VHH binders against CTO1 family protein C17G9.12c. Designs and how they scored, part 20

Target 1, 274 residues: CTO1 family protein C17G9.12c, of Schizosaccharomyces pombe (q9uue0)
Amino acid sequence: MLYIVDFDETITTYDTIHLLAEAVNKPEEWSVISDKYWQEYLAWREALPHSTTLTSYLPLLGGSRYLEEASIKRIEKSQYFSGLSEGALDNIVQLITLRAGFVEFINALVPDLRVSKTIFHVLSVNWSARVIEQTLLHHTDLTADLLCVHANDFDFDTSTNTTNGRILARNASSLLMNSTDKVREFRRIVQTDAVSSPLNVVYIGDSPTDFGCLQISPISILMRSNQKYYDILSRFEDVQLVDISEFPVQKAVPGKKIIYTCSDWCAIQKAFLA
Key: E = the ipSAE of ESMFold2; O = the ipSAE of OpenDDE; V2 = 0.75 times the mean of E and O plus 0.25 times the DockQ between their complexes.

## First folded at step 11 (VHH; framework vhh_7mjh_2)

Design i3 (from a1 with Q99M; at its last look DockQ between E and O 0.90; V2 from the best seeds 0.00; counts 0 for: pae E 4.8 > 2)
Fold by OpenDDE, look of step 11:
Structure i3 (fold): chain B 274 residues (1-274), chain A 118 residues (1-118)
Amino acid sequence: as target 1 above (274 residues)
Amino acid sequence: EVQLVESGGGLVQPGGSLRLSCAASGFTVSSNYMSWVRQAPGKGLEWIGRIYTSGSTSYNPSLKSLVTISRDNSKNTLYLQMNSLRAEDTATYYCARSMWYRTGSDYWGQGTTVTVSS
């Protein structure tokens, strides 16, 4: 199987972007940037129409692109992350907590990855692919040759080994800002790595940024990090939520996408590696 | 399961003070960005302020002098202190777990209603 997995609150217990901001340690400057985003988000949220299907919801969700892009541009323009060292980013790794069972799952999976020469993929809108990569390499038996992190990353000056404040795509065709972008990269990954087994692709995510990938992946798993997201999906007419313990469902309801749900990685391990 | 429960709302006279509480479960308040927002009848959402993981706070400039956000880590609870309340402060107040750069990746409570009236 080919695994494509979200990072924040899917692999981790909480969103980690704030750790990046805190590494710079300019709380007043960050507050200006983050507050502006939050205000714009509230405005967007208020204007968001209701949907009865995942299919109709996704385009609306994608409408937030201008918001996300503006945020990144604001960050770059402010030079907030300029001068941050690789070492400072690496120190963030120890602050990150992984979900229960994830390490065990990965360690159990690694031998299979070695034999099949399959890469484990992480797909995230996070701004530090480096932190994601280092986190996984630090806590699991994964090695660099078995891991590919598709995320944003800080641009570093090689002469100073510090970021110049810009955010670039790493192992992605362009910046990853929302669900639409993740879908783009998901398709790219599948096209490259799942040519021989296109039906054995598993996407695991937890939030609306993952909804697009959950819709199109042959096997989709919602990590239940937030009941709100479960509730949203449960109301869609074209979605069927099923506990991962029932994997695989033999007969799908016509017109509905099966999305498996779980609360931890132990259940995933039991379903796929037992 | 993530849950936010606001409390402390009610009827208050102009010039009065009120402290709202937001009890969180399923996550740690001190490990997340938390916000207060409000919605007056017939009006849109208004951001009140935010507390960061560091404990630092930021506020809507229009409300800064009237509000204070704090938290009690031992109780996993967020607070909104409001002073010198006015009729225009009548609204439903919500606490929210706010996450950066993840549209829709927030959680809100049910809200608590504050009515400022003589």
Scores: ipSAE 0.039, ipTM 0.484, lowest interface PAE 2.8, mean pLDDT 91
Fold by ESMFold2, look of step 11:
Structure i3 (fold): chain B 274 residues (1-274), chain A 118 residues (1-118)
Amino acid sequence: as target 1 above (274 residues)
Amino acid sequence: EVQLVESGGGLVQPGGSLRLSCAASGFTVSSNYMSWVRQAPGKGLEWIGRIYTSGSTSYNPSLKSLVTISRDNSKNTLYLQMNSLRAEDTATYYCARSMWYRTGSDYWGQGTTVTVSS
């Protein structure tokens, strides 16, 4: 089984990117940057038409790229994230709480990971692959050789051993900012790992940045972190939401993509590892 | 599960004051960036301001002198204080759990209507 899994609010109980900004401790400078993004986001959101299908909704989500790029450029130009030490990033790990059942699920998976019966990837728009990696290594039996994180990351200044203010792609062809970017990297992961290891592919995510991957993955799981996201998908005429307890579905509706739903990792473990 | 409920709207005279409330459930207000946004009849969305996890606030420059955002962490409630209200402040007022990095990740209440008229 090839698992490709979102991080924030899928593995974690809450969004963790805001912790990165708080670790810099320059709240007045941050407020200027974040308020500009929010205003651009509101304008973009106001212009969105209503969609009745996931297929028509996904290109609209992709249209956010210009505002995401502008935000990253502001952050880099200001050098906002310059000067973070490894210790500052490790302190962020201590603030992160994992969703119920994840640690048990991953630890049960480790024996199969070691013999390559299963492969595990994280695919995230997060800005620190390091924080993702350290969180998983700290809380689970995973070792670095069993884990691949595809996300953005802070670049380090070699002379100071602190972050240099740039945000770079890690294990990805370019920055990961929206649903379209995640689909691009999902396809790259599958082409690399599924061809050389003919495993079934499962994508697990919780939010609109995951919707593209949920559409194209052979097995798709929505973590019900937020009723809004469930409601968005439930209105689409080309989507069938099915509780994971019914996996695998025997009666697919023609023309609809099955997306399984669950509230925690215990349900996933029961469906796949029991 | 996640829910935002605005209240405190209604009819108010020009020059008056009003405090709107936003009761949150399913998440902690103080651990999130929270915003107020309004929509006047026939107009688009207008950002009012935001409160950060630190408790610091930021405001739309055109509204900064008229509004104050606060929260009560023990009640998990966000507030919008509005003073010196004018007819142009007539709008539906929404609170939102706002994000700044994931498109479509914001969560909004249903809104409360404020009417400023004689």
Scores: ipSAE 0.251, ipTM 0.686, lowest interface PAE 4.8, mean pLDDT 88
ESMFold2 (binder alone), look of step 11: mean pLDDT 82; pTM 0.822

Design i4 (from b14 with S98V; at its last look DockQ between E and O 0.81; V2 from the best seeds 0.00; counts 0 for: pae E 4.2 > 2)
Fold by OpenDDE, look of step 11:
Structure i4 (fold): chain B 274 residues (1-274), chain A 118 residues (1-118)
Amino acid sequence: as target 1 above (274 residues)
Amino acid sequence: EVQLVESGGGLVQPGGSLRLSCAASGFTVSSNYMSWVRQAPGKGLEWIGRIYTSGRTSYNPSLKSLVTISRDNSKNTLYLQMNSLRAEDTATYYCARVQWYRTGSDYWGQGTTVTVSS
């Protein structure tokens, strides 16, 4: 089985991007950047039409690309992350809290990964693939040869070992900014790693950025980090939410995508590794 | 399960003060960016301010002198202190858990209504 998993609030208990900002420790400058994004987001959100299906909702989510791109450009232009040391990023790892059962799940999975030579994939719009990678390597039995983090990352000046303020794609064809980008990379990963078993792909996510992948993955799991997202999905006519304990559902309703739901990784382990 | 419950709204006289509360459950307030947002009748959403995980705050410049955001970690509660209230401050006030650079990745409460009227 091929696992493609979101990071923030899927593997972790909270969004970790703020930790990156705090590592720079320029709160006033960050406030300007973050507040502008927030204001733009509010405007976008207010204008967002309602959808009755996941299929119709996804293009609307994609419409926010200009907002997301603008925020990245703003960050780069500001040079907010310029001069951040590699060590400072590494120190963030200890600040990250993982969801219950994740470590146990991964550790139980690692032997199988080694035998099958299958890679565990993380797919995230986060800006530090490094932090994500280090977090998983630090807390679990995963080794670098079994892990591939598809996310954004800070560009480093090799001479100074500090960031130059730019954000680049890491193990992705281009920057990962939204649900559409994740879908793009999801397909790329599956094409590469799941050729022999296209139906044994599991995507696990928690937020709207994951909705596209949840729709197209053979097996989809929503981590219930936010009831709002559950509620959104529950209202879609083309979605069937099912508790992971009911995995696998034998009778799918035609025209509906089954999305399993869980609150922790213990349930996932029980469903897939027990 | 994430939940936000705003309270403290009501009728207040112009020039009065009001403190709104936002009780959070299912997550730790101090570990997230939290914001206050309001919506006046017939108007769009307006950002009021934010408190960062560090405890630092930022405010809408138009409201900065009138509002203070704080939190009580022990109660996992967010606050909005409003002073010198005006009729134009009449709105439904929402607290929101915000994730940076995750469009749509926020959770709002049901809101509490503030009416400023003589």
Scores: ipSAE 0.143, ipTM 0.591, lowest interface PAE 3.0, mean pLDDT 91
Fold by ESMFold2, look of step 11:
Structure i4 (fold): chain B 274 residues (1-274), chain A 118 residues (1-118)
Amino acid sequence: as target 1 above (274 residues)
Amino acid sequence: EVQLVESGGGLVQPGGSLRLSCAASGFTVSSNYMSWVRQAPGKGLEWIGRIYTSGRTSYNPSLKSLVTISRDNSKNTLYLQMNSLRAEDTATYYCARVQWYRTGSDYWGQGTTVTVSS
């Protein structure tokens, strides 16, 4: 089984990106960056047309790339993330809690991960692959050789051993900022790792940045982090939401994508590893 | 699980004051960036301001002297105090939780209507 899994609010209880900004502790400068992004986001959101299908909704989500790129460029130009030590990033790990059942689920997978019977990837728009990695290594039985994180990461100045203010792609062809970027990298992961068994691929995510991967993955699981995201998907004419306890569905509705739903990792473990 | 419920709207005289509330459930207000946004009838969305996890606030420069955002952690509730209200402040007022750099992940309440009329 090839697992490709979102991080924020899928593995973690809460979103963690804002913790990165708060660790810099320059709130006046951050508010300027954040408020500009929010104003551009509101203008974009105001212009969104109504969609009745996931297929038509996904290109609209992809249309946000311009404002996401502009925000990253502002962050880099301001040098906002310059000067963070590895220790400062590692301290953020202590603020992160994991969703119920994840530690048990991943630790149950470790024997199969060691023999390559199962493969585990994280795919995230987060800005620190390091924080993702350290969170997983410190809270689970995973070792670095069993884990691959595809995300953004802070670049380091080797002479000072601190961040240099740039945000780079890590284990990805370019920056990961939206649903379209995740689909691009999802396909690269599958092409590399699942050539012999493509029907054994599962994607697990919680929010609209995951909707593209949820549409295209052979097995798709929505972690119900927020009723709003469930409600958005439930209204699409080309989507069928099914509780994970019914996995695998024997009678799919023609023309609809099955997306399984659950509230925690205990339900996934029961469905897949029982 | 996540819910935002605005209240405290209604009819108010020009020059008056009003406090809006936003009761949150399913998440902790103090662990999220929270915003107030308004929309006058037939107009676009207008950002009012934001409160950060630290408690720091930021405001639309056009409204900065007229509004104050606060929160009460014991009630998991966000507030918008508005003073010196004018007819142009007539709008539906929303509170919102926004997760940065996750397009489409914003969550909004149903809004509460404020009418400023003599």
Scores: ipSAE 0.269, ipTM 0.672, lowest interface PAE 4.2, mean pLDDT 88
ESMFold2 (binder alone), look of step 11: mean pLDDT 82; pTM 0.821

Design i5 (from b14 with G104L; at its last look DockQ between E and O 0.78; V2 from the best seeds 0.00; counts 0 for: pae O 2.8 > 2, grease 25.5 > 24.2)
Fold by OpenDDE, look of step 11:
Structure i5 (fold): chain B 274 residues (1-274), chain A 118 residues (1-118)
Amino acid sequence: as target 1 above (274 residues)
Amino acid sequence: EVQLVESGGGLVQPGGSLRLSCAASGFTVSSNYMSWVRQAPGKGLEWIGRIYTSGRTSYNPSLKSLVTISRDNSKNTLYLQMNSLRAEDTATYYCARSQWYRTLSDYWGQGTTVTVSS
């Protein structure tokens, strides 16, 4: 089984982006950047058409890429993250809380990964692939040879060993900014690592940025971090939400994508590793 | 389950004051960025202001002098104090858990309606 998993509010209990901002500790500058994004987001959200299917919804989500790109460019231009040390980023790891059962799940999975020489993949739009990687290595039995984090990361100046304010793609073909970008990288990962078993791919996510991957993955799991996202999916005519305890569903409804739902990683462990 | 419940809306005279409340459950208000937004009848969404995890606040420049955002951590509740209310402040007011870089990652309450009229 190949696992491709989102990070924020899928593996963690809350979104971790504010921890990055707080590490820089320039609240006035951050407020300017954050407020601008929020304003643009509200405008975009208001203009977003309604959809009755996941298929029709995904292109609309993809239309937000300009918003995300503008945000990243604004951050780079401001040099907000310039001068941040590796140590400062590493210190963020201790502030991150993982969802219940995740550590147990990973530790139970690691022996199988070693035998099969399969990589555990994290796919995220987060800006610190380093923090994600260090978090997993710190809290679980994963080792660097079994983990690949596909996310954005801060670029470092080799002379100072501090960030230069730029954000780059790490283990991705380009910046990861939205659902469309995740789908792109999901396909790339599957083409590389699931050639022999294309149906044994599991995607786990929690938010709209994951909806594209949930649609195309052979096995899809929605972590119920937010009821809003569950409600959105439940209204789509081409989606069938099923509790993970019913895995695997034997009779699929034609024309609907099965997306399993769970509230913790214990249920996932029971479904796949028991 | 994440839930936001706004309250405190109602009828107020011009020049009056009003404090809105937003009771949160399923998450900690102080651990998230929280915003107030409003929508006047027939108009689009308008951002009012935001409070950060640090407690710092920012406001729409057009409304800054008239509004104050605060929170009570013990009650897990967000507040919007509005002063010197005008007819143009008539709207449905929403509190939102606002995230940084994900679209549609926010959660909104049902809203509370404020009507400013003599």
Scores: ipSAE 0.035, ipTM 0.491, lowest interface PAE 2.8, mean pLDDT 91
Fold by ESMFold2, look of step 11:
Structure i5 (fold): chain B 274 residues (1-274), chain A 118 residues (1-118)
Amino acid sequence: as target 1 above (274 residues)
Amino acid sequence: EVQLVESGGGLVQPGGSLRLSCAASGFTVSSNYMSWVRQAPGKGLEWIGRIYTSGRTSYNPSLKSLVTISRDNSKNTLYLQMNSLRAEDTATYYCARSQWYRTLSDYWGQGTTVTVSS
């Protein structure tokens, strides 16, 4: 089984990207960056056409690229994240808690990971692959050789051994910012790992950045972090939401993509590892 | 379940003041970025301001002298104080739990209508 899994609010209880921004403790500078993003987001959101199918909705989500890129550019030009030590980044790990059942699930999976019977990847728009890695290594039986994180990361200045203010892609062909980027990297992961069947690939995510991967993965799981996301998917004519307790549904409704839903990792473990 | 309920709208005379409330449930206001946004008839959405987890506020520069955002953590409630109201401030006012890098993760109340008229 090839697992490709989102991090924020899928593995974690709460979003961690804003923790990165707030831990810098420059709230005046942050508000300038964040308010400009919010203004651009409001304009984009208002202009976003309504859609009745996930298939027609996904290209519209990809249209957010310009505002996501502008935000990263503002962050880099302001040097907001410059000067963080590795220790400062590791302190953010202490603020992160994991969703119920994840530690049990991943630790139960480790024997199969060691013998390559299963594979585990994280695919995230997060800005610190380091924080993702340290969180997982700290809380689980995973070792670095069993885990691959595809995300953004802070670049380091070797002369000062602190971050230099840039955000770079790690284990990805370019920055991961939206649903289209995740689909691009999802396909790259699947092709590289050469799993024997599309039925052996599971994507697990919680938010609109995951919607593209949820559509194309053979097995798709929505972690119910936010009722709004469930509601968005539930109104699409080409989507059927099914509680994970019914996995595997043997016959799909014609014309509909089955996306399984759950609220914690205990339900996933029961469905896949019991 | 996340809910935001605005109240305190209504008819007010030009030059008057009004305080809007936004009662939140299903999450903690002080742990989130909270925003006020308005929409005048026939116009697009206009952000008013935001309060951050630290308690810092920021405002749309065109409104900064007219509005104040505050919160009461014991009541889990966000407030918008508006002063020196003008006819152009007639709008539906929304509170929102706004998030930075979570596309379409924003939660909005139903809005409360403020009409500024003689």
Scores: ipSAE 0.569, ipTM 0.849, lowest interface PAE 2.0, mean pLDDT 89
ESMFold2 (binder alone), look of step 11: mean pLDDT 82; pTM 0.829

Design i6 (from b14 with S31Y; at its last look DockQ between E and O 0.68; V2 from the best seeds 0.00; counts 0 for: pae E 2.5 > 2, grease 24.4 > 24.2)
Fold by OpenDDE, look of step 11:
Structure i6 (fold): chain B 274 residues (1-274), chain A 118 residues (1-118)
Amino acid sequence: as target 1 above (274 residues)
Amino acid sequence: EVQLVESGGGLVQPGGSLRLSCAASGFTVSYNYMSWVRQAPGKGLEWIGRIYTSGRTSYNPSLKSLVTISRDNSKNTLYLQMNSLRAEDTATYYCARSQWYRTGSDYWGQGTTVTVSS
């Protein structure tokens, strides 16, 4: 199996971007940036039409790209993250809480990964691929040769070992800002790593940014971190939600994409590694 | 499973005060950005304010003098204190778990209605 997994609230118990901001420790400046984003988001959300299918919903989600791009530009322009040390980022790792069963799942998986030389992929719109990588390397038996984090990252000045305030793509063709970007990178990963077994690809996510990948992945799992997202998917005519305990479903309903649901990684381990 | 339940709404006279509560489950309030938003009848959504994981708050400038957001970590509950209420403050008030990036607010409660009337 090829695993492509979201990070925030899929592997972690909560979104971790705030930890990056807090590492800089300029709350007033951050508030200005975050509030602007929030205002724009609310406006966009309010104007978002309802969809009856996941297929029709995904393009609408893509419409938020300008919000995300504008936000990143504001961040870069403000130089908010400029001067942040590598050490400060590394210290964030200890502040991150992983979901129940994740470590056990990964540790159980690692021997197989080593034998098959398969990479475990993390796909995230997070701004610190470094923090993501360090988190997994710190808490699990994963080694760098078995892990590839596709996310955004802070650009560092190697001479000062501090960020220059810019955000760049890491292990991605371009910045990862929304669902469509994740789909782009998902396809790229699959094209590279799943050529011989295209049906043995598992995507695990929790939020609308994952909906595109969930739609196109052969095996899709929704981490039920938020009932709202479950409810959204449950209303789509072209989606069939099934508890992971029923994996694998033998017969799919015609015209519907099966998306398995789980509450923790123990269930995933039971389904795939037991 | 994430759940937010607002309470404390009701009828209040102009000039009165009201404290709304938002009981959260399935996540830790202090580990997330939390926001209050409202929607008046026939109006769009209006952002009230936010509390950050650090405990610092940010407010809509138009409402800053009238509202205070706080939380009780032991109760995993978010609060909105409103003072000097006006008729214009009549709205359904929502608590939201908000992410700064990607999804904005990913979960809202069902809301609690506040009616300011003499």
Scores: ipSAE 0.194, ipTM 0.617, lowest interface PAE 2.2, mean pLDDT 91
Fold by ESMFold2, look of step 11:
Structure i6 (fold): chain B 274 residues (1-274), chain A 118 residues (1-118)
Amino acid sequence: as target 1 above (274 residues)
Amino acid sequence: EVQLVESGGGLVQPGGSLRLSCAASGFTVSYNYMSWVRQAPGKGLEWIGRIYTSGRTSYNPSLKSLVTISRDNSKNTLYLQMNSLRAEDTATYYCARSQWYRTGSDYWGQGTTVTVSS
């Protein structure tokens, strides 16, 4: 089984990216950056046409690229994230809580991971692959050789061992900013690992940045972090939402993509590792 | 279940004041960036201001002298105090759990209507 899994609010209980901004401890500078992004987002959001299908909704989500790019450029130009030590980033790990059942699920997978019977990837728009990696290594039996994180990361000045203010792609062809970027990297992961070993592919995510991967993955799971995201998907004419307890569905509705739903990792473990 | 419920709207006279409330359930207000946004009839969305996880607030410069955002963590409730109201402040007022780099992750209440009229 090839697992490709979102991080924020799928593995974690809460979104963690604001913790990165707070570690810099320059709240006035951060508010200028963040407020400008929010204003641009509001303009984009109000221009968004109504969609009745997931297929038509996904290109609209991709239309946010320009405002995501502008935000990253502002952050880099301002040097907001310059000067963070590895220790400062590692201290963030202690503020992160994991969703119920994740530690038990992943630890149950470790024997199969060691012999390559299963493969585990994280795919995220987060800005620190380091924080993701350290969170997983700290809380689970995973070792670095069993884990691959595809996300953005802070670039380091090797002479000072502090961040240099740039955000770069880690284990990805380019920056991961939206649903379209996640689909691009999902396909690259599948091409590499599925061609090397025939494995069933499972994508697990919680939010609209995951919707592209949820559409194209053979097995798709929505972690119900927010009822709004369930409601959005439930209205699409080309989607069928099914509780994970019914996995695998024996008779799919023609023309609809099955997306399984669950509230925690215990349900996933029961469905796949029983 | 995540829910935001705005209240405190209604008819107010020009020059008057109102305090709007936004009761949150299913998540913790103080762990999130929270915003007030309004929409006047026939107009687009206008950002009013935001409160950060630290409690720091920021405002639309055109409204800064007229509004104050606060929260009560024990009640999991966000507030918008508005003073010296004018006819152009007539709008539907929304509280929102703000979007940050995860397109579509924002969540909005149903809004409360404020009408400023003699």
Scores: ipSAE 0.536, ipTM 0.840, lowest interface PAE 2.5, mean pLDDT 89
ESMFold2 (binder alone), look of step 11: mean pLDDT 83; pTM 0.832

